# VH-VL binders against Mediator of RNA polymerase II transcription subunit 20 (mdt-20), part 26

Target 1, 198 residues: Mediator of RNA polymerase II transcription subunit 20 (mdt-20), of Caenorhabditis briggsae (q61a42)
Amino acid sequence: MGVSWVFEAEQTAKSVERILEGIGAELMGQFQVDVIPYNPATPSTDYATNIVMHHSKCPQSTFSICPKTDFRVSPKAVCDRGFDLILGKLAGGLVIDNAGKIEINGNEYNIHSDWTVRVGTATQGTTVKGVVVEVEYDPTVIIVQCREMMAEFIKQVFNKYHETQPEIFKITEKPERYSTLDTMWQYLQIAAKLRKKT
Key: E = the ipSAE of ESMFold2; O = the ipSAE of OpenDDE; V2 = 0.75 times the mean of E and O plus 0.25 times the DockQ between their complexes.

## First folded at step 11 (VH-VL; framework fv_modakafusp)

Design j5 (from i4 with heavy chain L100V; at its last look DockQ between E and O 0.70; V2 from the best seeds 0.51)
Fold by OpenDDE, look of step 11:
Structure j5 (fold): chain C 198 residues (1-198), chain A 120 residues (1-120), chain B 107 residues (1-107)
Amino acid sequence: as target 1 above (198 residues)
Amino acid sequence: EVQLVQSGAEVKKPGATVKISCKVSGYTFTDYYMNWVQQAPGKGLEWMGWVDPRDGETDVAEKFQGRVTITADTSTDTAYMELSSLRSEDTAVYYCARDVYYWGDYFDYWGQGTTVTVSS
Amino acid sequence: DIQMTQSPSSLSASVGDRVTITCKASQSISSYVDWYQQKPGKAPKLLIYAASSLQSGVPSRFSGSGSGTDFTFTISSLQPEDIATYYCQQSYDTPYTFGGGTKVEIK
């Protein structure tokens, strides 16, 4: 696990893949991310939508985030996959919103052993919403150690997207440990926007 | 108290450009999307587009593509809607309305509206 | 685009009457429906969100129900101050679209 930079690409997934292949990327396999909203059975001011997410990188994990104003104040947890089975039974019951579900499917590439790039197409139902790219730097989990390098990498490979630096990259000043939840937060934000786009 | 205060009425000629502002207070500007809605006289509501004040990203309805620019200034907590190449059909009241950032979208607070009159 | 067909376009009822407005979506949109009240010369006001959730500060006589394609807005006991045009809106997908509105008057 490393530090990840997730962004929406304007290019097609195939176009991005061609770019990656052009720089010597090796196809490793496929990846999948899903972003699923769960709503309380009885809506109230006390209970907001809870977003449940999965990443094929962590097949045994379920990521739960109740989004608030920002990541820091948002209740969040990493659970095992069994958590999915009990969500509907928790605290008055949560109802899955399949209509609002965003799923990202695509290919995973490795570049020079240190870089993993995932390119996926985001869908809501049968509707394509966009292309999402995840750039992961594996050697470190410390943002301040690699954020400049990652920016440079993205600048060289993906050009203008180096300007789409994740918020966590901007606000982190100390050598804090980056976690998969930070990646999932990025996916959550991107998915939320994609859902709202034509 | 949450408030969305829009700029005053505008009278424009065909072909001109109008820029309407929506200044917010009582909440963190960047925590909500800002939407713009058009309402022609005696007609219903029509969504124009939204802006994410966090990064300035926008989505605009196809009907207004190429003519509408939606922006947000986080330094002044103000959203803007600029409509160019005005035509008589653009005569309407325009509303800003905030929207939830994530799932569960609804427009819970609205500006008071800005009347734009396009006449020769 | 998702179309919201709202019915009726207008209605007149007496104080205390039960008023029902319906909105039909052109496709399934789960519970992504909001209801707004607009009085003459004023901005719309949110009454119901997520099909059935009552907005804070809104009187309990207002309610909403439905899921999928068929949605209902209800005023259990019409009051004089409820004279307004009411709109449904889908927020399932952009472009967000509104119903045609229902003008509610008092007899």
Scores: ipSAE 0.360, ipTM 0.788, lowest interface PAE 1.8, mean pLDDT 92
Fold by ESMFold2, look of step 11:
Structure j5 (fold): chain C 198 residues (1-198), chain A 120 residues (1-120), chain B 107 residues (1-107)
Amino acid sequence: as target 1 above (198 residues)
Amino acid sequence: EVQLVQSGAEVKKPGATVKISCKVSGYTFTDYYMNWVQQAPGKGLEWMGWVDPRDGETDVAEKFQGRVTITADTSTDTAYMELSSLRSEDTAVYYCARDVYYWGDYFDYWGQGTTVTVSS
Amino acid sequence: DIQMTQSPSSLSASVGDRVTITCKASQSISSYVDWYQQKPGKAPKLLIYAASSLQSGVPSRFSGSGSGTDFTFTISSLQPEDIATYYCQQSYDTPYTFGGGTKVEIK
């Protein structure tokens, strides 16, 4: 699993897929990401929303983030697949908010062996909220090794989106090792914004 | 201390444009959406739209589509709402309101309001 | 658009009375309802968010409940300073919409 850059696309999922096919991308299968808020069972100013997420390419993992302004200070964890079941059993703890769930479904492509691109449609209930694209550079987990190349890839393929870099890409002093939580933070931020649209 | 300070009252003629500012302090401007709300005299509250200061993206209620421009200037920590082609029914108090992020979406701080009067 | 139907439009009560205001959403909105107080000549002030969560600094006599489509705001013991108009607001989907308001007066 490499470094990912996740963004909202203005085009339809099919239009994005046609762009990818035009540069020789090979369809590899389907993917799904869900972004699920859990709220305190007894509403209170003392406890924040927990966002539980899954990515189909990480089938053994459940991702949990209590988002703050910045990824660095947000409590976060990668948990076993059964984490959701435990949350459902906590009396007086956390309650799933199905109405607030964002689900992203789509297709995964490979380009020139090094690139994986995932294109999905985001929905809340039955309402389409937008199109999400994940560009993954497979050969490294070190952001500084690939950041400029990924920006150039996005610029050349889509002719936009490349100027709004994910937060983790803005490391200026010390490189951090990229992890799956960095990808899920990007999905969380986009999902939160997509809820505000349309 | 979170503060939202709006520009002063305006008197305009029909067809004119008004631009209201909302200067914030006491928090990181780019961490919250800014919303605008209209309240006509003796009436309830009506949402106009929001801006995301992080990237300038906006959403505007259909009623105001084409006449409202909502912007954010991160260099001055100031949001703006510009309403063009003013009509007499646009006479109202206009509020900016900060929107709390991440699945909870409520307006926890409001500006003091700006009265706009549109008359011939 | 999600309509918020607020009742009553006005009420009068004595100091110490329990006051109840309701809002009904035109579709299920989970707990995405907030309650605001607006005193004459002032901006609205958030009292309750997420249907039942009390905003910091708000007296405990204010409370909210409900989920789905039916929501209730309660003042357990009305005080003289509670003279205001109260609004519910849904924040589930844009356009965000407000109830028509409830003007609360003291007899």
Scores: ipSAE 0.530, ipTM 0.788, lowest interface PAE 1.6, mean pLDDT 88
ESMFold2 (binder alone), look of step 11: mean pLDDT 93; pTM 0.946

## First folded at step 12 (VH-VL; framework fv_modakafusp)

Design n1 (from j2 with heavy chain N35H; at its last fold request DockQ between E and O 0.75; V2 from the best seeds 0.79)
Fold by ESMFold2, fold request of step 13:
Structure n1 (fold): chain C 198 residues (1-198), chain A 120 residues (1-120), chain B 107 residues (1-107)
Amino acid sequence: as target 1 above (198 residues)
Amino acid sequence: EVQLVQSGAEVKKPGATVKISCKVSGYTFTDYYMHWVQQAPGKGLEWMGWVDPRDGETDVAEKFQGRVTITADTSTDTAYMELSSLRSEDTAVYYCARDLYYWSDYFDYWGQGTTVTVSS
Amino acid sequence: DIQMTQSPSSLSASVGDRVTITCKASQSISSYVDWYQQKPGKAPKLLIYAASSLQSGVPSRFSGSGSGTDFTFTISSLQPEDIATYYCQQSYDTPYTFGGGTKVEIK
């Protein structure tokens, strides 16, 4: 998987899709991301509140983050999908909060082979909370190699959003490897915000 | 020690604008949303909206849409609520209150309140 | 909008009595209910969050329960310092909404 830039779009999902189709994007299928809070059954220092996430393009993985101020200081893990099955069985337990779940469902497009763009609608329960766009540059996992090019792509395609970079883009000064957890952090931040919007 | 300190009481005429400050200390301002809550005399509590100090994004309850501007200034760790086109029914105590970003959606600390009186 | 219907609107009880306040949501909100105490002339104070979790520093005589649409706040043994108005609030979806309040007095 490549480097991703995830943002909330002001336009409807259909409007974003029309923009993509107008520049020759090819529909590749559907995608889903979910963002699920797990809370201690009883307040305890033995277990922390967790945000558990899945991305349909990584079907074998479960992503777990205990979010704090910054991604780098937040406890986090990537686990085999089987880990989901045991979360509720832990002594002192984490309890799934299905009511607090944010689901992002939508379509995936490919543009000029190197770009993947995912456009989804975020919901909590039956309530639509907003539109989320993920722009992925497939050929590299090094942010500093593609950051300026990704900003230019977003500017040319959408004529907005390019000035508000994800935090990981702003704070990365070295050619560090980008991982899928970096993408999931972006989804977590957007989901947390969208929950509070009317 | 967490503190939310609001500006002093205001007396305004109908049609005027009031701007209330909420200065925070004892925590990292950008780690929490700031909300505003109205309480008319002898009445209950009514949520007005929030600001996210990290990026300045805001949301305002429909009742107040178009008249309320909620902002945050990270250089002074201060949130503001500005209510324009004041009406007599806007006479109330106004509170700032913080909540967390991550599914911890409760107001654990409140400002002391600012009384706004609107009279001709 | 999610309406929170709180009852009773007022009550009087003796020191040592068990006090119960209820709050009903117009739709299921899981455990996204918080309870606040407001003493006259003061800002609200959080007592219970997530329906049943006791805020740090709050006496154990305060408790909350419920999930879905029906929520209960209890003072197991009313004390003189508990004279206040109590509010439930849902935080499941914006706009956040409060119950109408319950004024608790000592007989």
Scores: ipSAE 0.722, ipTM 0.861, lowest interface PAE 1.1, mean pLDDT 89
Fold by OpenDDE, fold request of step 13:
Structure n1 (fold): chain C 198 residues (1-198), chain A 120 residues (1-120), chain B 107 residues (1-107)
Amino acid sequence: as target 1 above (198 residues)
Amino acid sequence: EVQLVQSGAEVKKPGATVKISCKVSGYTFTDYYMHWVQQAPGKGLEWMGWVDPRDGETDVAEKFQGRVTITADTSTDTAYMELSSLRSEDTAVYYCARDLYYWSDYFDYWGQGTTVTVSS
Amino acid sequence: DIQMTQSPSSLSASVGDRVTITCKASQSISSYVDWYQQKPGKAPKLLIYAASSLQSGVPSRFSGSGSGTDFTFTISSLQPEDIATYYCQQSYDTPYTFGGGTKVEIK
């Protein structure tokens, strides 16, 4: 329930796991994230794709985002898990696009009680699209209190990936509360890019 | 009005390098991916790769791996495609085309094309 | 890679005729198909996106349909200005691939 930094790793999930094990990370279990596009029954420029997401950390929640350029102006909501059942009744008659679905499956690790790291393989259908890593700092939900420490952690553990700092880390200046939607936005961005990668 | 304006025609010798530019206007450069498409004379369209102007990340088709470099300059709203070790079969028209970041995307705007001729 | 098989490669029809072009994907790609028109010496122009959505400013005589693997592009009433080569494209997965094109001529 802390602040998360999500990035794509240009290496195998196993190689990332070896890094984590090397620094004393403890395997806690598995995690799953899915990113599912919903399109209007009649697609048009007037209606954008709505992205529905789930995270195993929040098994009772459904995250809905209609992505725009900026997260702040993107319509978004956290709903009950059953929200998926009524999406087809929303404006435009949203239709699930399972073909465009990105699913991330992998392992969850704990490091020194303060850090949770999730490493998963992203797939579209049967095609592997990449590896996704989520680094969560649990002690706080305030970005300005932990962003520098998180950057240092990622730099020390994951080297070049410290350059993948999320936008929210850059623009946040006040002690605002970080939410799970902020994490899901990162997953959405990464999933969208992975879909376009060979 | 959205515009993608490409640099002029190029004539190169085999083994040379060509760099084509695509300058955009009428929209925020960083709101779209920029793609490049090749079309040999009298032939169909072939996707080459894309660049994300926000971070400079690229993805290039296997056929062009090692010879193509796609870049973006946000200070000038310009995307570039550089093709090295030119061959006669690289003679073609090259197009830039923008694409949305998220699902259900399409190439809604194209550059006018740049003719590259490779001849001895 | 996903193959897009487009047919026919060429056709000739009279003004006012209904023209139909088909595109078959090698795998299911939902509605991730776009149709482009390319006139000689010009860049491709988007006509249809997401299999059936008409691009803004495009005449209503153009339409698209299909989902999964089979897609159809239709000109309800062929006009002289429609002389061009038409391409389907899949945007489901990279590398993006195009059909072979259909050259449309007027009799």
Scores: ipSAE 0.886, ipTM 0.938, lowest interface PAE 0.6, mean pLDDT 95
ESMFold2, look of step 12: ipSAE 0.695; ipTM 0.854
ESMFold2 (binder alone), look of step 12: mean pLDDT 91; pTM 0.925
OpenDDE, look of step 12: ipSAE 0.771; ipTM 0.905
ESMFold2, fold request of step 13: ipSAE 0.718, 0.686; ipTM 0.867, 0.847
ESMFold2 (binder alone), fold request of step 13: mean pLDDT 92, 91, 92; pTM 0.929, 0.923, 0.934
OpenDDE, fold request of step 13: ipSAE 0.879, 0.884; ipTM 0.936, 0.937

Design n2 (from j2 with heavy chain R54Y; at its last look DockQ between E and O 0.72; V2 from the best seeds 0.00; counts 0 for: pae O 2.1 > 2, grease 20.3 > 18.9)
Fold by ESMFold2, look of step 12:
Structure n2 (fold): chain C 198 residues (1-198), chain A 120 residues (1-120), chain B 107 residues (1-107)
Amino acid sequence: as target 1 above (198 residues)
Amino acid sequence: EVQLVQSGAEVKKPGATVKISCKVSGYTFTDYYMNWVQQAPGKGLEWMGWVDPYDGETDVAEKFQGRVTITADTSTDTAYMELSSLRSEDTAVYYCARDLYYWSDYFDYWGQGTTVTVSS
Amino acid sequence: DIQMTQSPSSLSASVGDRVTITCKASQSISSYVDWYQQKPGKAPKLLIYAASSLQSGVPSRFSGSGSGTDFTFTISSLQPEDIATYYCQQSYDTPYTFGGGTKVEIK
């Protein structure tokens, strides 16, 4: 995975897809992201909510984040796929909260080989919570090399969301390599917000 | 320690507007949602809406749509609830309450309450 | 909107008695139920969150249980300082809604 910019769209998923097809995007298939809270089996003031996530583009990985003030200070890990199936069996285990799960399902598009755009509908149970768009620039994991180009792409294609930069794009005193966990943090933040909207 | 301090009691006429403040201390204001709850005299609790101080986004219960404005000022760490076109049934105590965010929508800290009385 | 039906509306018990209060949700809400204590003239105070988790600093005589639609709040041994009105609240979906309250008094 490259550098991604994930945002909530005000348009319907179909409207966003029409925009993409209008600029020559080619449908490549489906994608899924899920965001699943796990809680400690024994109530404790020392344990935070553990958010377990999967992205269909990383089928062998399970992402775990205990969200805090920001990404840098949040405990986080990348584990083998299947780690979450074992999680509840461990002593002092965590209990899945299926009712709180946010699922994002949709379509993946490619534009000029270098760009991947994913458009999905977020749901909690059967309730639609919103539309999520992920714009990925595949050739680099160095944010400074693509940040302005990605902002221009979003400005030209969507005209509205170019000012909604992920925080990692804005804070670059020490340029660091972008990772898949940075993408999953963006999905976590959006899912948490969408769950509170009507 | 976490503290939510609300503005003082108000007496208003029907049709007027009231704006209640909730100043926070002891935590990072932008990390938690702020909620407002109404309690009419001798009655139970009723949720009015929330604001996310991080970006100013709000949601308001249908009962209060069009009359309630909920805002946050991050320069003063203060949330506000403004209720317009006051009616006698708006006579109540109003509370601010924070929720923890991240699938934890329970209210762990509350303001002391602000009494609003609407009468001719 | 999710309705929370709380029972009883009031009760009277002796010091040392076990007190039980129930809430029923109009739809399944998993464990997204919280319990508050409110003394006259004071703000509500969180006691239990996520149906069964005890808030920090709350005495262990308070407990909660349930999942789905039926929830129970228990005071294992009523103390004089427990005189208050108790409310359940669902925090599953907006608008967040409260039960009607249970006023607890000492005989």
Scores: ipSAE 0.570, ipTM 0.789, lowest interface PAE 1.5, mean pLDDT 87
Fold by OpenDDE, look of step 12:
Structure n2 (fold): chain C 198 residues (1-198), chain A 120 residues (1-120), chain B 107 residues (1-107)
Amino acid sequence: as target 1 above (198 residues)
Amino acid sequence: EVQLVQSGAEVKKPGATVKISCKVSGYTFTDYYMNWVQQAPGKGLEWMGWVDPYDGETDVAEKFQGRVTITADTSTDTAYMELSSLRSEDTAVYYCARDLYYWSDYFDYWGQGTTVTVSS
Amino acid sequence: DIQMTQSPSSLSASVGDRVTITCKASQSISSYVDWYQQKPGKAPKLLIYAASSLQSGVPSRFSGSGSGTDFTFTISSLQPEDIATYYCQQSYDTPYTFGGGTKVEIK
């Protein structure tokens, strides 16, 4: 696990894959990300929607985020895979919203051993909502060590999306440890927007 | 208190362009999407599109694609809807309405509406 | 696009009557339905969100129910100030679409 840059691509997954193949990317397998909203059984201002997420790269983990404006102030946790089973036991209970579920499925590529690129199609039910790309630099979990290199990579390979730099990349100045939860936050934000689009 | 205040009534000729503003107060502008809704005289409500003031991203209904531009100015907490190539059928009241970011999409606050009249 | 079929288009009832409005979606949209009240010359006002959640400050005589494709809006006891046109809206997917509206009048 390294540092990831996630963005929505305004092109087909196949088109993105062709770009990757053109630079020598090797198909390694498939990946999946899901973003599932859980709502309070009883409406309350005290309890907001809790987003539960999974990433196939972390099959034993469940990511939980109650999103607010800022990631740092958002209640969040990394739990075991079975965490979903206890959500109904929380105060007021939480109810899964399968209809609002966003699922991202696609291929995973490796480039020059240090880079992992995941290209997936986001769906809500049977409706395609868009394409999501995750670029991961594996050698480090320190943003300040790889920020410039990642920016250059995106500029060279995905020039159109160079301006989609995650906020955490912009605000991080210390050698803080990047976590998978930071990646999931990016997925959450993108999925939320995709849900609002046709 | 949350307030959405729209610009005044407009009278335009066919083919002209109109730009309506929606100035917000009482909340963080970038925390909510801003939607625009059209209502022709005596008719129902029709969603036109939205803007995310945080990054300027937009989505516009197919019916209005190519003619509508929705923008947001975070320096003035103002959203804009620009409609070009005006037609008589564009005569309507236009509303701005906010909805929550992320997974909540109900319109909890509305502007007072702006009447646009298109006539020769 | 998701179609919202709202019924009836208009109704007249007496003060104190129970009023029911229905909205049918062309496909399943879970609970992503909102209900608005619009009085003449005014902007719409949110009453119910997420099919059954009462907006803050809205009288308890207003309620909503339903899931999937069939939704119901109810005024348990119609009041004179409730004269308005009511709209359902789906917020499941863009383009967001509204029902045709129901004009509620007092006899």
Scores: ipSAE 0.265, ipTM 0.769, lowest interface PAE 2.1, mean pLDDT 92
ESMFold2 (binder alone), look of step 12: mean pLDDT 93; pTM 0.938

Design n3 (from j2 with light chain S91T; at its last look DockQ between E and O 0.76; V2 from the best seeds 0.65)
Fold by ESMFold2, look of step 12:
Structure n3 (fold): chain C 198 residues (1-198), chain A 120 residues (1-120), chain B 107 residues (1-107)
Amino acid sequence: as target 1 above (198 residues)
Amino acid sequence: EVQLVQSGAEVKKPGATVKISCKVSGYTFTDYYMNWVQQAPGKGLEWMGWVDPRDGETDVAEKFQGRVTITADTSTDTAYMELSSLRSEDTAVYYCARDLYYWSDYFDYWGQGTTVTVSS
Amino acid sequence: DIQMTQSPSSLSASVGDRVTITCKASQSISSYVDWYQQKPGKAPKLLIYAASSLQSGVPSRFSGSGSGTDFTFTISSLQPEDIATYYCQQTYDTPYTFGGGTKVEIK
């Protein structure tokens, strides 16, 4: 996977899709991301929440992050697909919070071979919480090589959102290698915020 | 030691504006949302809204839309709530209260409260 | 908006009595309920979060239970220092809403 910039859009998912189709984007299919809190069965001051996530473009992976101050200090792991079923069977370990789950469902587009754009609607239960857009630049895993180009792409396509860079793009040391966990961190941050919005 | 220290009591006339501060210490200001809660005399608690100090984003309850501005200043670790077009019904104690990110939405620390009195 | 209906609005009990307060949500909110104590002239204090989890430093005589729409807060043995008004709050969805409060007095 390449470098991704994930943001909340103010427009409807269909409005964003019309923009993409208007510039010649090719619909490639559907995508899904879920963000699921798991809590220790016994409350602990040292562990607030474990977040388990899935991205449909990585169907054999389960992503786990215990979010702290920022990504670099947060315990995190990539596990095989069956891992979250095992977590549900560890009654003394972790308890799934299905009511707090955020699901993002939508469509994936390709633009000029190098760009993938995913547009999804985020829901908690039956409540719509917002629209999420993921812009991925496929050819590199090095943020500094593409972040200005990604900002220009977002500005050119949406004429908005480009001035608020993801937290992980504001690095102090370069170059840092980007991974799928960096994308999932962005989804985690947005999901956590969206569930608190009216 | 986590502390939320609010500005002092205010007496205002109808139509005026009040701005209440909530200065934090003992924790990293940008790791928590800051909420504001109104309590009219002899009444219960009513949530007004929150601010995210990381980016300044806010959410405000419909009752207060158009009259309440909630802000955060990360250079001074201080949150503010500004209530405009004051009415006598706005006479209340106002509290700041923090909650965590990441599905931990309980208000674990509160300010001492700021009494606002609106009278002619 | 999610409404929290808290009962009773007031009660009077003797030292050592078991005290029970209930809240009912207007829709299912899983365990996203917190309980606060507010002593006269003071800010609210968190006692219980996530319906049943005891906040650090809170005496074990306080407890909570419930899931879905029906929630219970209990003081197993009422003490003189427990004179306060108690509030439930839902934090499942904004606007966050409080119950109407329960004033607890000693007789």
Scores: ipSAE 0.704, ipTM 0.856, lowest interface PAE 1.0, mean pLDDT 89
Fold by OpenDDE, look of step 12:
Structure n3 (fold): chain C 198 residues (1-198), chain A 120 residues (1-120), chain B 107 residues (1-107)
Amino acid sequence: as target 1 above (198 residues)
Amino acid sequence: EVQLVQSGAEVKKPGATVKISCKVSGYTFTDYYMNWVQQAPGKGLEWMGWVDPRDGETDVAEKFQGRVTITADTSTDTAYMELSSLRSEDTAVYYCARDLYYWSDYFDYWGQGTTVTVSS
Amino acid sequence: DIQMTQSPSSLSASVGDRVTITCKASQSISSYVDWYQQKPGKAPKLLIYAASSLQSGVPSRFSGSGSGTDFTFTISSLQPEDIATYYCQQTYDTPYTFGGGTKVEIK
């Protein structure tokens, strides 16, 4: 687990994979991320959609975020796998929205041992919504220690997306610990936008 | 109070370009997508596209692709819709409407509309 | 593209009547349906979002229901100020599409 930079690529997954192969990336396996909205059983302005997410890198975890404008003010939790089973029992109950689910499936690559790159195709049902790339630097969980290096990596390998720097990279000045939840927030934002695209 | 105020009526010749503005107030401009909707006289509503003011990203309906440009200026809290190569069929009222991020999608506030007339 | 078939195209009812408008989606779209009211010369106004959620400030006589492909908008007791054209909209996928509209008049 390290610091991740997630972005949408305006390319096919294969095209991105060719870039990675060209720089010596090794295919390690596959990965999956899902973003699932849960809605209140009874419509209310008091309860917003709760987004439940999973990442194959954390198979025993369930990520829950009720998104607001700012990540820090958004109710969020990391729970055990199976947390979904109790969502219907919360106040007002929550109902899974499978139709609104975004799923990202693709390949995971390793580059020079320190870098993990995940390239996945995002789908909603049977509809392809886009391609998502996650670049992870594994040696540290401290953003200020690696953000310049990550920016350089993106610039060199994915120059077009150098300006897609996550907000947390911009606002973090102290050596705070980066968490998987920060990565999931990036996925959430990207998935939300992809859902709004053809 | 949330307000979306659009620019005034336009009269254009075929082949010309029109640019409509939508200035917002009463909320953080970058917290919502801005959509544009077309309504021909006596007809229904047709979605044209949206812009994300945060990064300027857009999605445009196929019908308008190549002719429409949607932009956002965060310094003035103003969204723009530019439609080129105008045709008589483009005669319509155009609305801006804000939309939430994430999975809650509805147009809760609308501009007052801008009438565009295309005639020879 | 997702088609929204709205019916009827027009209706006339008496004050106090129950009014029902339907919208059928060409595919399943969960609850991603909104309902708008548009009065002549005015912009549309959101009444219902997410198929059944009442927008703040909207009278309780307005309601929505449905999921999947079939959606219903209801005015429990039609009032004179309800004369307008009503539209359904799907926001499940872009391009967002509207129903054809229902013109509601008072007898």
Scores: ipSAE 0.529, ipTM 0.844, lowest interface PAE 1.3, mean pLDDT 93
ESMFold2 (binder alone), look of step 12: mean pLDDT 93; pTM 0.945

